# Miniprotein binders against q8h113, part 5

Target 1, 357 residues: q8h113
Amino acid sequence: MVIYHRKVVFTYVRAKRFYHFLNIEMVTDFKSLLPVIDISPLLAKCDDFDMAEDAGVVEVVGKLDRACRDVGFFYVIGHGISDDLINKVKEMTHQFFELPYEEKLKIKITPTAGYRGYQRIGVNFTSGKQDMHEAIDCYREFKQGKHGDIGKVLEGPNQWPGNPQEYKDLMEKYIKLCTDLSRNILRGISLALGGSPYEFEGKMLRDPFWVMRIIGYPGVNQENVIGCGAHTDYGLLTLINQDDDKTALQVKNVDGDWIPAIPIPGSFICNIGDMLTILSNGVYQSTLHKVINNSPKYRVCVAFFYETNFEAEVEPLDIFKEKHPRKETSQVAKRVVYGQHLINKVLTTFANLVENS

## First folded at step 19 (miniprotein)

Design J2
Fold by ESMFold2, look of step 19:
Structure J2 (fold): chain B 357 residues (1-357), chain A 85 residues (1-85)
Amino acid sequence: as target 1 above (357 residues)
Amino acid sequence: SEKVTVEIESDDPFLLEWAVLYIKKLAERYGAEVKVKKKDGKVTVTVKGLSPEVAEKIAEMVKEMAEMLGLKVKIEIDGKEYPLS
């Protein structure tokens, strides 16, 4: 079964003609567009013992494989999270960022708050360049002592806005739904890589960490204002919930050109991160992206980052080394300790915030 | 109620399908009825059951999407051409 499963999946990945015979829709050109994937067949079967054999799941898996190989960004529709909730998240976030500066400072980022909280416009930098945005940094909460001395600095509750009144409850519901959605997308991605649905769910993400950046981009009256400088995401998956009425996100395509990620109403934009690049043995590679503001309108973006276990030592998974051997060198890729890297970045970011006071 | 009609011409089938999906999702936001017709090498997407304010908003959003993608479109609200420049 294992041998047959590996052979069939390998054939699907490498034989474009064979996929056409199976009536699998194949998007062959992502030079100017990001693919749109209806994942509802995947979600309908996500807990079923026969998930991998379902025809609808096979079709979605093929689309995920192509998107992750060729661009690393895609829209997700049929995700099951209501438009009302997606919009309420943004509406409440707009209300918070519209408050007077002094009110926003009540939840300012501090070491005592576990480096969680509000950051004013102009204190964030990406690759040495100032980012024109404000934000709230949130992280998964965990019990004191759970992650040892390294995790101690990030302990504490998130600092949720008290205005609007129900912000915390709404966001906690939203985070749970994003966590569940991310897990199910990762099951599809594991299948796309030729594994079982659960290859990631052992030592890598049985107890997944998450990060949320709640970002506000002030309106601008000039062109090409950097809202967020070019970067790749560190974790596994990002779900982006952004205002629909202006396009500011740009994604670097395979030709090296920046293309717009035009918001599609009711969708998430989803992208893969550096940890997934490592776990997949380089088959899927994270993608440079940036935010360039050209609109006088204030824009909100709520980014949910689905991460590995805090203590995970992230290295290529053996099954994916076997199925997708690297040709670059014979060397084993270097391990990355997720939690240590996260803490180092948190401390560096805060030091920069203090310096820019 | 008003309707928005978008006539799309493209020799790139993926761009065409993407644009049609965009308009469908935009219409779903407002609970509007959508019809798609293919004739003479063009695709026409009709969004019906709109208030005047929503019709103008949809037309403007479609215009911006088309500009970003270099997509050739003709947009009408109740048969009246919506300006593209």
Scores: ipSAE 0.697, ipTM 0.899, lowest interface PAE 1.2, mean pLDDT 84
Fold by ESMFold2, look of step 21:
Structure J2 (fold): chain B 357 residues (1-357), chain A 85 residues (1-85)
Amino acid sequence: as target 1 above (357 residues)
Amino acid sequence: SEKVTVEIESDDPFLLEWAVLYIKKLAERYGAEVKVKKKDGKVTVTVKGLSPEVAEKIAEMVKEMAEMLGLKVKIEIDGKEYPLS
C-alpha cells in the first residue's frame, strides 16, 4: 500500500493527539503514579519577554497545570543541573552524617547560631510522634537588622560542616542553582494559573527567602518507622534531592490514598506549598506527604524550600482572585505573614527540643 | 560487559512511558547504552555496557520500581532470568 510521508507524519500526530484526548481524564494516571515533566522547553525561553507565546513553553505549562491541580507533586527532568552535582551533594551529606556524634555536635543548633545547624536523631516531632531522623537546618543569610526585631532570631551565618572540607562551597553553589530553577518553574506555574510569567516575582515575592533541610534517616530493621510525619510544606515550591536506591517518601493523592514517590535518577521531586495555595486563591492545593522507612539503608534527603520574601504579607493575588473566584468563606481568603509564622515555628520547635532533651 | 533486559507489559501507556523513562535515567547514571523495542503492547528495554555489579544493581532497582507500581516485568542479566519475589 502507498503512503505519503507527509500523510504518515500527520496521521501519527493526529493519533497521538486523539489518544491524549481520550486519556485527558488524567485522574487515573495520578492515582498511583506521579507525573514527570521535562521542563527544558520552559528553561530555554524563561528569560525571554515573549516566553508565554512559545509552543514548547505552552506544552510544559499545561503539564504543570494538570499536576498542580491534582496531586501537587511531580518530577522535573531537563532542569540543567548536572547529575554529578546532585550526587555530590548527597555523597558529602552521607560523609557528614557518618561522623562521630561529637564532630556533628560542633555545629549544633543554638539560639546564638540563629537556630541554624545540626539536630540529633529523635528531637523532632510531628503531631506528637517522634521523627526518626537527624538534620542540618539552613536558612538564607541576611544582613544584621534587615528584617527588624522579628528577623533578629535568624541572624547569623549558616553552620556548614568543615568535614568534608568542600561542603560549604558545594552547597552554596547548589542553593544558587536551586533558587534559579525554582524561580523558573514558578514562571511556568504563573502562566498555568493564567497570569503573566512574573506574578510570583512581584514586590513581596522578588527577594525570596529559602530554607534547606539536610536530612538523614537511619536504617531500620522494622517496618513503618516514621522518618517524618505527615505534613504539607509552608512555602511556594520544594525541590527534593534524595537517595535514589530506596523509596520512603509517600504522597497523599486526591482519593486519599498514600502513593510512593519513587526517586528517578537525575530528577528533582517537586511539590507546591501552603503559600502557593494562598497566592493562587486555592486553585492549587498543597499536598500531605510523609517519610516511612522500611529499609536497613541509611538514607539522605536534601530538601530546598523556595519561599516568599521574609516580610511578605501573603494573600491571594488579585489576578488569581479575578480569574479563579472563590466562595467567601474559604480559608484561603485569610492573610498570612510569612516571616512571623516562620519565626514562631522556629521558636516553638526549639523550645520543644529543649523540653524533650 | 553485561546487559540487562527488561520486558514490561501494561495496557496503560503512561505507566509504560514512566517505567521506560525510569530505566533510561538509570542507564544514563552509569553511562550505559539503552535500546527500546515495542511489540504487541510489550516493551523491551535493553541496557548495555555494564559491569556485573552495576547490572545487578540496575536489575534490583528496576525490580523494586516494578513492585511499587504493580508493574508486570521480566528481568534478565545476559539472558539469565533475574529472580522476582
Scores: ipSAE 0.689, ipTM 0.897, lowest interface PAE 1.2, mean pLDDT 84
Fold by OpenDDE base, look of step 19:
Structure J2 (fold): chain B 357 residues (1-357), chain A 85 residues (1-85)
Amino acid sequence: as target 1 above (357 residues)
Amino acid sequence: SEKVTVEIESDDPFLLEWAVLYIKKLAERYGAEVKVKKKDGKVTVTVKGLSPEVAEKIAEMVKEMAEMLGLKVKIEIDGKEYPLS
């Protein structure tokens, strides 16, 4: 009697409970609102070599990744620039635009001034339509001949208002702080793209150029007045400081709807530019935006554009091509010389000035 | 000194958080004290220590924000409903 003990090998098929972590991605209904990102944890670690391992940095990086994928615009809080400085920039900008036209013309934009200075209302055109704003155009100052014949078009000092008297010194301080802030946000974006913190500090991005537009939007008693036509920004990153009491900036969401960029006091609005789209291998798309003047009150906006190096031949970074490979040779693979692109834009805008002067 | 009280009603937690942040940032802008209370799906934000002019300005900015977002809010200045009928 051979008792065959059938060892019933109960193969406990460990049901892999696929915990579908439903990432309840809180679908933050980005359809109606821009995300708010407190970047203070990122800034606290921005000089640490191991910043990528910090839990606070990881959280900010995840917020930056989502914002740059879904909308390309976000509010920045915890940015470390004093509210007093942010507000004083706007207050002094109001004071300048309130000056008599003859006083504003003392800093008139001219080719001989390197296309720096005051543009009167109706000089700026976007997509062949006249914009209802006035502005002071500022660019990073550089030594004569630094950027060869291309750079020669923009050579010269910035034309700062002499009234108020402190305007220059305030704005030079503000530019420095915006430059530092932009660099630190880009460290977070570099991490979000799966690079090191320093991918945007390489040869192409060393000695970054900057543009600043100090914009005044006149009060209007009509609906649908275009303050600035629909466009994308060309650079890496834009920091927008706007009046707190007027919603005029509109951002086109992923559904194609225009959402209001409601001002949050003490925040910047931050957006990505076309150069960041290229560098990211098209992972982050620049977002179409416009300004609609809808208030009888005068509105100011200071837009700081953090750019590549002036001579940069902008192409997708190798690390981001590796991390985010594209199947098609998308139009994003076009080498763009940033300085040449900027000069072409400036000259095109100014050609419209000569025809309408 | 005047107070602005905003009662916010929304089923969207993101919209509620955003609106509360907005009012906090308004209060910070004017050096005002903020109190937030959450009860029964409603958030009540109280801003205190305002001048009459700043109280009215905050109330209008909150109203405009709520209109743009389709957010149901009740605004009071010193216990009077805003806008004043």
Scores: ipSAE 0.717, ipTM 0.901, lowest interface PAE 0.6, mean pLDDT 88
Fold by OpenDDE base, look of step 21:
Structure J2 (fold): chain B 357 residues (1-357), chain A 85 residues (1-85)
Amino acid sequence: as target 1 above (357 residues)
Amino acid sequence: SEKVTVEIESDDPFLLEWAVLYIKKLAERYGAEVKVKKKDGKVTVTVKGLSPEVAEKIAEMVKEMAEMLGLKVKIEIDGKEYPLS
């Protein structure tokens, strides 16, 4: 069967993207694929004081710089998290969402639970449109009063599924590994911006907050059902672990076209958030993305959001203002307190819950 | 054990390399042996040691990937053209 070329009119904008995959400098104008980055050379040197001088690190840094400039999304391979763990996270997530609704409600999200736990289908709204997904919302746990009155809204333990019993311990291990991976990717991004490896580990970024959404997308018999509305991520980095057999994530390229983010087995999809845009002095722009449910089969996605410090007042880092000076008229987004922004999002989402319950 | 053979034809080296990587990662996911051959602007990827079910799943995933990318591929399961007629 000749699969006829639908003329995707690839508007070749000559972005000379050099990808060294198989020792081939490929300059590709391919605007319809996210780059894949093997970060194993970066991870091998991530604790070395001279990592910036390592030839393998320099190559990865160059790939990260291009990906963050051109699309703000990339695949990560060579990330050191076992495929068995990545797959077990998805498997256990399927098993949870297959449970009876009454069992899922044992971990129901509530204000008293610090807005942690299970959200049923049709509760989440993006830009005033209902999202066709269910989720477990998790946040970094912190001591009562650690973040004052702002943090009080999110105080509480995460509500983990009790079935299977190992789910909590699995996810806590996964969160740790995603935290370490995110930090190490940010060392590469810091180098790509012309800083030290540690620019994202300063006072504002020390003790990083994290959010995790364990998302289930129900099967649909209709085309173009919005699983998650179009948005940018707020934080620094997102690590997406998704089912390998269903393309649902769409990324808006520089031409305004929606690129399918085809899942690659054993990869993360990584993207940059709005806070990284600010910190980079706007060098790296967060990219608009959405999820379309296009399969009759249930799909899972675990999104780990690596964030700033909860109390961080986010502004461009001085080193990146120096390396990448902007004209004063480019209002880099207003100084935002991350924790306050997160609370406002949570409260807005939950107000919509109460009105539709 | 079955084998999946994918012949990829593209003038875009990045698209070729991405497609080869995709098939390699599929093979890794199922513990399968991969062989890559380049000849005359074509890349042939052969995945071996598959169950029939996994061979069909890999073939379908490669087909869907190629359709989404507008990539010209020829897929065979044990030398039979996929999709199976």
Scores: ipSAE 0.784, ipTM 0.925, lowest interface PAE 0.6, mean pLDDT 87

## First folded at step 20 (miniprotein)

Design L2
Fold by ESMFold2, look of step 20:
Structure L2 (fold): chain B 357 residues (1-357), chain A 85 residues (1-85)
Amino acid sequence: as target 1 above (357 residues)
Amino acid sequence: SEKVEVEIESDDPFLLEWAVIYIKKLAERYGAEVKVKKKDGKVEVTVKGLSPEVAEKIAEMVKEMAKMLGLKVKIEIDGKEYPLS
């Protein structure tokens, strides 16, 4: 491990300096567009002992570093998940949301269902404003008792649509692929921060929780309908699989301007979250984003959130405190317990949902 | 089968490359052949092997992408200019 760790760290440092030198004159416009990163070289070498020495990996790592520093959002292509599966996930979701309202309510969110299930249009609020979407909330399933009393309220199987009949099996396969993809992207991000590939696979991170929101945005006949109010994501990394013929996602750049995240066919839109900000000692900052709907067409978005372990006490990683030291009053030096915050949010959201129902 | 030809003009090489990636990914979805020719400040992308339905869909999606990005484009389906509105 020591030999592997030293090789990877040394190679990354050389590669980062070399990549920066090669790109000192490169012009980019992350002010108006999000970067597109082909990660296939990273994936090809992701389990290789010498992955950090590969020239292709070096190039991807440099692009990840720049994207995460400058905007916190990027497209991922060359990710290895088939276009057919990506599209089938959305097609099945469209079919479910097209069902009569009473059919969708058969899987409605309840405390008995572990706060998993369907939410009708208009019951969610972000920053005091109503979000015009419907959704299915899904969470990683876990063995009864695994996360103690606080985790008990989130126990249960997910409530998958029974129509289409294949929904559950396909989504479970999709989730496994998204989990693996997220882990591999985080290996590239770890290298970008100057660590080994595995800094996000340590003791409190190697058994990641996940959240999935399967979201439907009704078509609108007016401009600037809020589908989802401005927010940052809480976890480490988000993979967004959205309909590609409609643009509604907007991302706030470092200049404070909102830029559109135009869907690129066959890609994931990927962004970093609040826990990654903490873990990186503030080197990478999570990014405000919102969904503003101007389309008369129904839009589906399947968001996969890769998180920490449920019980993780999240604080800056020692290696990143060493490599990226901050002043004594750093705001990112907070310790948070992921699972407690998740459950508090789930209970608060449900209480408000009942009041509005 | 039909083809879609897109000519893109911009002083921003990042914007040109982004647009090329978009068109290539769109073409890949339909298993279409793609040819890219680059000149200073211009890129020509040719997408071949399309049904009439898919050619119009690609042209419309490229039109909307270009409008959103403020790109100056010329789009043709089989040599006939596609309206930009």
Scores: ipSAE 0.689, ipTM 0.896, lowest interface PAE 1.2, mean pLDDT 85
Fold by OpenDDE base, look of step 20:
Structure L2 (fold): chain B 357 residues (1-357), chain A 85 residues (1-85)
Amino acid sequence: as target 1 above (357 residues)
Amino acid sequence: SEKVEVEIESDDPFLLEWAVIYIKKLAERYGAEVKVKKKDGKVEVTVKGLSPEVAEKIAEMVKEMAKMLGLKVKIEIDGKEYPLS
């Protein structure tokens, strides 16, 4: 009795999903405009194990890949956050910045508050130049000692405005929705890089950190007033909620020209950060951007930064090194500890705050 | 209730699509109805159910957008031409 052990050779046919990127030559002359991406097909499938096979997801992923390669900025529509909430966040932000200076100082940013709270005009510097904005700086709250000595600098509760009273609860709801949205956009970006939807959600995003800047830009009667100096964002993704009636954000295109990021009502502007540049093995470069105050009216912007784990040792993901190999002579993006990078940025930005407190 | 009618002409289909999205999102912001007619190189967008104040605000925002993008537009409020200059 010869027992033929049928070795079922599971030939894992690596279906080379030739994503035939249908060259829909959208001659996206990204030279003049940021692309608009309806992500609703991606969100409809975000919890489906086979989401990568959905035709609507494939289309969104193709748009995300192009946007992240060519400009690093895009509008997000179909994001599922209510226009009422988005607008209420901006309205409440206007109401806070309209308060008397003494009322804003009740939540003054301090080192003892873990660098959380209200930053007056003239405290923020970008590349050694003073920025013409005020802000409330918020960070994900964590238990004392959770992030060791590195995290100790940021320990403390967020300082929310007490007027109006609903401000805290509104913003906590908004942060939750922005967190969920950012996670789902990153699933699309992971697919766009030729990974699974979950490449980021492993070691790098098990406990994602976040930063939020609630920013007020004073009205100006002068041209070329720098509201925020030219920079790249340091994190993974940024979600920008801005006033609908004022164009101030400028994005540097591949030709080196500054494109105005015209507000689209009910949209977010989404951009990629330096950590995503590293993780992608430099496939997606973070884009230089600035804010120019050009209106006599006050302008608000809420920037939500979705980040890695606080202790994340950010290096190119193996899957993306394999999919997108670099020449050995190319400076491989050096490993960065995210939390240490954030703390260094905070301490540098607020070095003058310690001297003036 | 007032209506805003926007005619956009461009040989760039991306600019046309973007401008249509912009006007749709403006209309949504105010709970207004939108109708779009597309032809080759031309789009006609009609926004309905507006107050006079909102109609003027939409017209001004479309004018400013078109100026920033170098788009050829015609704007009408209830059939009256909205000045571009």
Scores: ipSAE 0.756, ipTM 0.914, lowest interface PAE 0.6, mean pLDDT 88

Design L3
Fold by ESMFold2, look of step 21:
Order: sequence, then structure tokens, then C-alpha cells
Structure L3 (fold): chain B 357 residues (1-357), chain A 85 residues (1-85)
Amino acid sequence: as target 1 above (357 residues)
Amino acid sequence: SEKVEVEIESDDPFLLEWAVLYIKKLAERYGAEVKVKPKDGKVEVKVKGLSPEVAEKIAEMVKEMAEMLGLKVKIEIDGKEYPLS
């Protein structure tokens, strides 16, 4: 019995190595699908001083480099967050969005709530076009006064639904897990760029801000309904936890074609943002993506955005300028002040919300 | 318990590996046993230990994934061919 089990395992492992060898030897441009990266070897070594030397880490780092360089989107598996937790986040989010409108309005976005809370269907616009979704906007909480006058408008606690009752506790646990996962993925990305593991944990990066959008897309009977217009993400890294029984997310490839991001059960879809483009000196570029709904089914997406420190003045890191020099001055070379840009976006979004209410 | 068997044919090893991984993750979701039998240009994947409802759900999800990727598949539930419209 034990011998039989080991024989079956050996046969399976040999077949896997054959396909792995083929992937190493062949060029993939990701025209029709996104790469899948098992990051468990990276996570197993994230506390080790010699993680960069581990063969498993080296393999993951190579896959991250190719994914970030060629498409800016990838799935992660082996991430250590249980499938039960991932699904419970979506299940409780479905329960909230199924409530009567008046119940959802109990946590509506207001200036006095720090611009945190619920926004109804149809008040968001991307590039001048209406987005057919509803959402809860959440931001990292911080101590009053920490970010001066600029951060004052965003002070205060997130507004969590009272129904379902356990929602707050679930989401706070989820946020901590997503924060830790994002940091560890960024250690792999730092290695992929030729730096130490900790280049994204420097002085202005080691106290990261975060944004979370808890999004509901109503079902439609028409084709090509815009759930979320084409955009790039602003921060460092995004983790997407979405319903996996319909495909609506589309990613623009290097040829300018839109490809579907088919959900893989138990995975996160991950993508890099504009701040990572700047920090990497343009080696990794954020990618346009959109949500197009063709399904009568309601769809939930919980997007976690891992950002820089709120006060960060973001510019290319010296190590990556040395490793990946640029020929001439470009927009990526300019310094960007993250917190000011975030607040400007928050205020603009709210003004549009009020005007369209 | 029921089983779903999927035969996947492609000359692109990346598509084969991706599709097999998709089915493994789907089976893992439902606690099902999976066996993979590779062959030149084909892979046979068997998912066992399913309720009738879950077997149909898995077959439909695999069908939709294959359609989106342009993959040639044959899907059976307990030896009966699942329609590919």
C-alpha cells in the first residue's frame, strides 16, 4: 500500500517536471492567458537571511520577473490563506449587497465618516463613463494627527456593516493576511528586479498604507456592460478575490488585445500598480484592465491595494536605477507624493458621487 | 460518489499545464481526489468522490474554461459524455 502510493506520486512528479522543463525552454508572450505562480517556496523562506539562495525561491523569482515584465498580472497559489476564509469573505459580501438599499445606506460614505463606506450603483465613473457597480470603500485606519492636514479628511474608523454580524472581524483578519501576503510577494519582486528582498521596505515604504474596495456588480441582460472602466492601479500591488464561476475581468496585453482573466479557484489574481512602475525605474509597468459584464449573475470582487507609506515621495529606487538604467528622462523619473494624490482622488470621487446622487 | 474524467488535447504545453492546474484547484475546492495521466499531446484528468450536483458543476466549469481557451476537450461523468454544445 505504502509502496503503491509512492509509485503513483513518483509518476505524477515526473510528468510535472517534464511540463516544467518545456515551460522553461519555451517563450511565452501571455497573449491568451495569465501566468500562475506557486509562491509557497517563497513564503517558506521569507524569514530566512539566505532566502535569495534557495532554489525554490529562485524559481519563483524568475516567474515573478517574467510575469511582471511581460504582462503585469498573475495568479498566486500556495499563498497560505485558506480557501474557506477567501470564500467566506465573498459569501458575507454577497449577504450585505443583498440587503435592502435602505440598510446599505446606514454605512454610506460621508465626509464625517472619513470618506469610508457604501456607495450605490452607478455613481462611480472611470474615464467619463459610468461604472455599473456598488461598493464599500475602506482605508487603513491611523491615529488622529499622524498625517497632518493632508490626511485629516481620511481620519476615522472604517464603516463595517452590522449585518452580517461577523463581517468586521472577518474582514480585519483578512486585511492582516492580505497585508502580510503582499509584503512577501514584494520581497520576491524585489529579488526579481535584482535588489535585496527588502527594497520595498525602506524608510518611506515599510509602513504601507492600504485601500480596499469591496465591489458588487449587478447582473445584466445586455452584452458588454461596463462594470469598471479601463484603468491602471495606483499603488504597489493589488490582490483580487473574486467570484470564480464567471469571467468578467479583462487585461490588456502587450499587443493591445484584451484577454480574459479566468478565475482560478482558491487563487488571488495579482497585479502591479503605478507606484511599483516608478520604484522599479520603469522595468515593470502597470497594465490596463477593466470589468465587462455579460452575465445575469451578481458578482462580488474584493480588491486589496497595498500602497506606499501615506507620506511617501515616490521616485525610482537607486538600486533599480543602477540595475536598470534608462536612456533619457521619462515620466517615471518624476517624484510622486502618494498621500496628496490619494486625497485628491478621494475628494474628486466624492464630489462626483454627490453630483450624481 | 461520482467521477468526472476530462481528456484535454493541445500542442501547447503551457495551455495543457494551465488547464490541468485549473481542474486540480477546482477539485481541491470540493475535497475531491484527482489523478493525472499525461500522454503526448493529451492529458487525462480524473476527479473522484463527487456528489452528482458537484460533478455537473465541475463539468460545466471545465467546459466553459475550455471554450474560453479554445481547448479541445472530452468530458465524461461516470462514463457518460457531457455535452459540449
Scores: ipSAE 0.706, ipTM 0.897, lowest interface PAE 1.0, mean pLDDT 85
Fold by OpenDDE base, look of step 21:
Structure L3 (fold): chain B 357 residues (1-357), chain A 85 residues (1-85)
Amino acid sequence: as target 1 above (357 residues)
Amino acid sequence: SEKVEVEIESDDPFLLEWAVLYIKKLAERYGAEVKVKPKDGKVEVKVKGLSPEVAEKIAEMVKEMAEMLGLKVKIEIDGKEYPLS
């Protein structure tokens, strides 16, 4: 029985290649480790109309509420996606990144491809710093003209690797499962915020957009190589499938310390995004995170971003304004059009690519 | 079949539970049997049915995890202290 009450504030001080825990204060916050949540009780009831009354759901909801309040990151276990599929996604991703550069360029990201496909190492920039990763950028496919002139920039099919041949079908299956899992986690988060299970399935959240980044981090012999610069995620939820044998993801705790997100085999790392912060009326804050390449071995990470509807004008949900009233002066009140933000980010990244090519 | 035995010592029950879960998930990945024995301020975790290569890999991953978390651990492979001197 985890007495969640002794919140040990561990300050992660990086000494050499290791993090040392400095016990500063036994404060009541999970400041030292990301919580692990078995969501299987939530998934068992996710289609039941009375799910909110189930004791197993109530327990999971309480864990989600604490995780989203305290750190904005958690491990997900009991998620129902097979380990074989999770591992095959990583294995095939390794196989793609091991291909000759000329083969990777067959799916090169271009404006004509709707900014979908492969980006080479050193093209991505976060806060004006070069990221030491390569990636395949994927977006939800949509019919031409569906999202008007704004969406036109992203129009096109995803560029899947042709080697291995089964990569497309595998990733399409994986995307579906991540979409379903994200929806079900959001039902738990909706309950945790004191809403119905379906608050995140309303008009602006129907037909959710998604982004997937299939990321490869090259092996490094140097310390403190930035694989991905410090940022918050923009969307609702992120599901991270990473290599199990390499700790690289770091999460900034409330004390300003960087906590290592040690991979747990068969788990997802889940985090909340800026849009969930807005929708929750700022109850759940997105957490700053980064990737440090610290292994001589190649590392893969598949990040699935579950987003709002593409046209969503994101504002706090009325039910969460009522349950969690805030003073009007909170920065959370800015209406943001998701699709426009995504396009601006994509175009900025591509401009940086052209300048550094 | 090789075995990995891990004694974890912490005054934080959350760290103990997290470390036990980590080892369980490692064992599950490799189809290994896990036995957990809680003690006061300590947990003994025994993983069985490993190949030598997998036993060493689990021991290294547990060591790295413990170093990263500042956890006091003792690791044995088939009753020999890890790292092997």
Scores: ipSAE 0.415, ipTM 0.780, lowest interface PAE 1.2, mean pLDDT 85

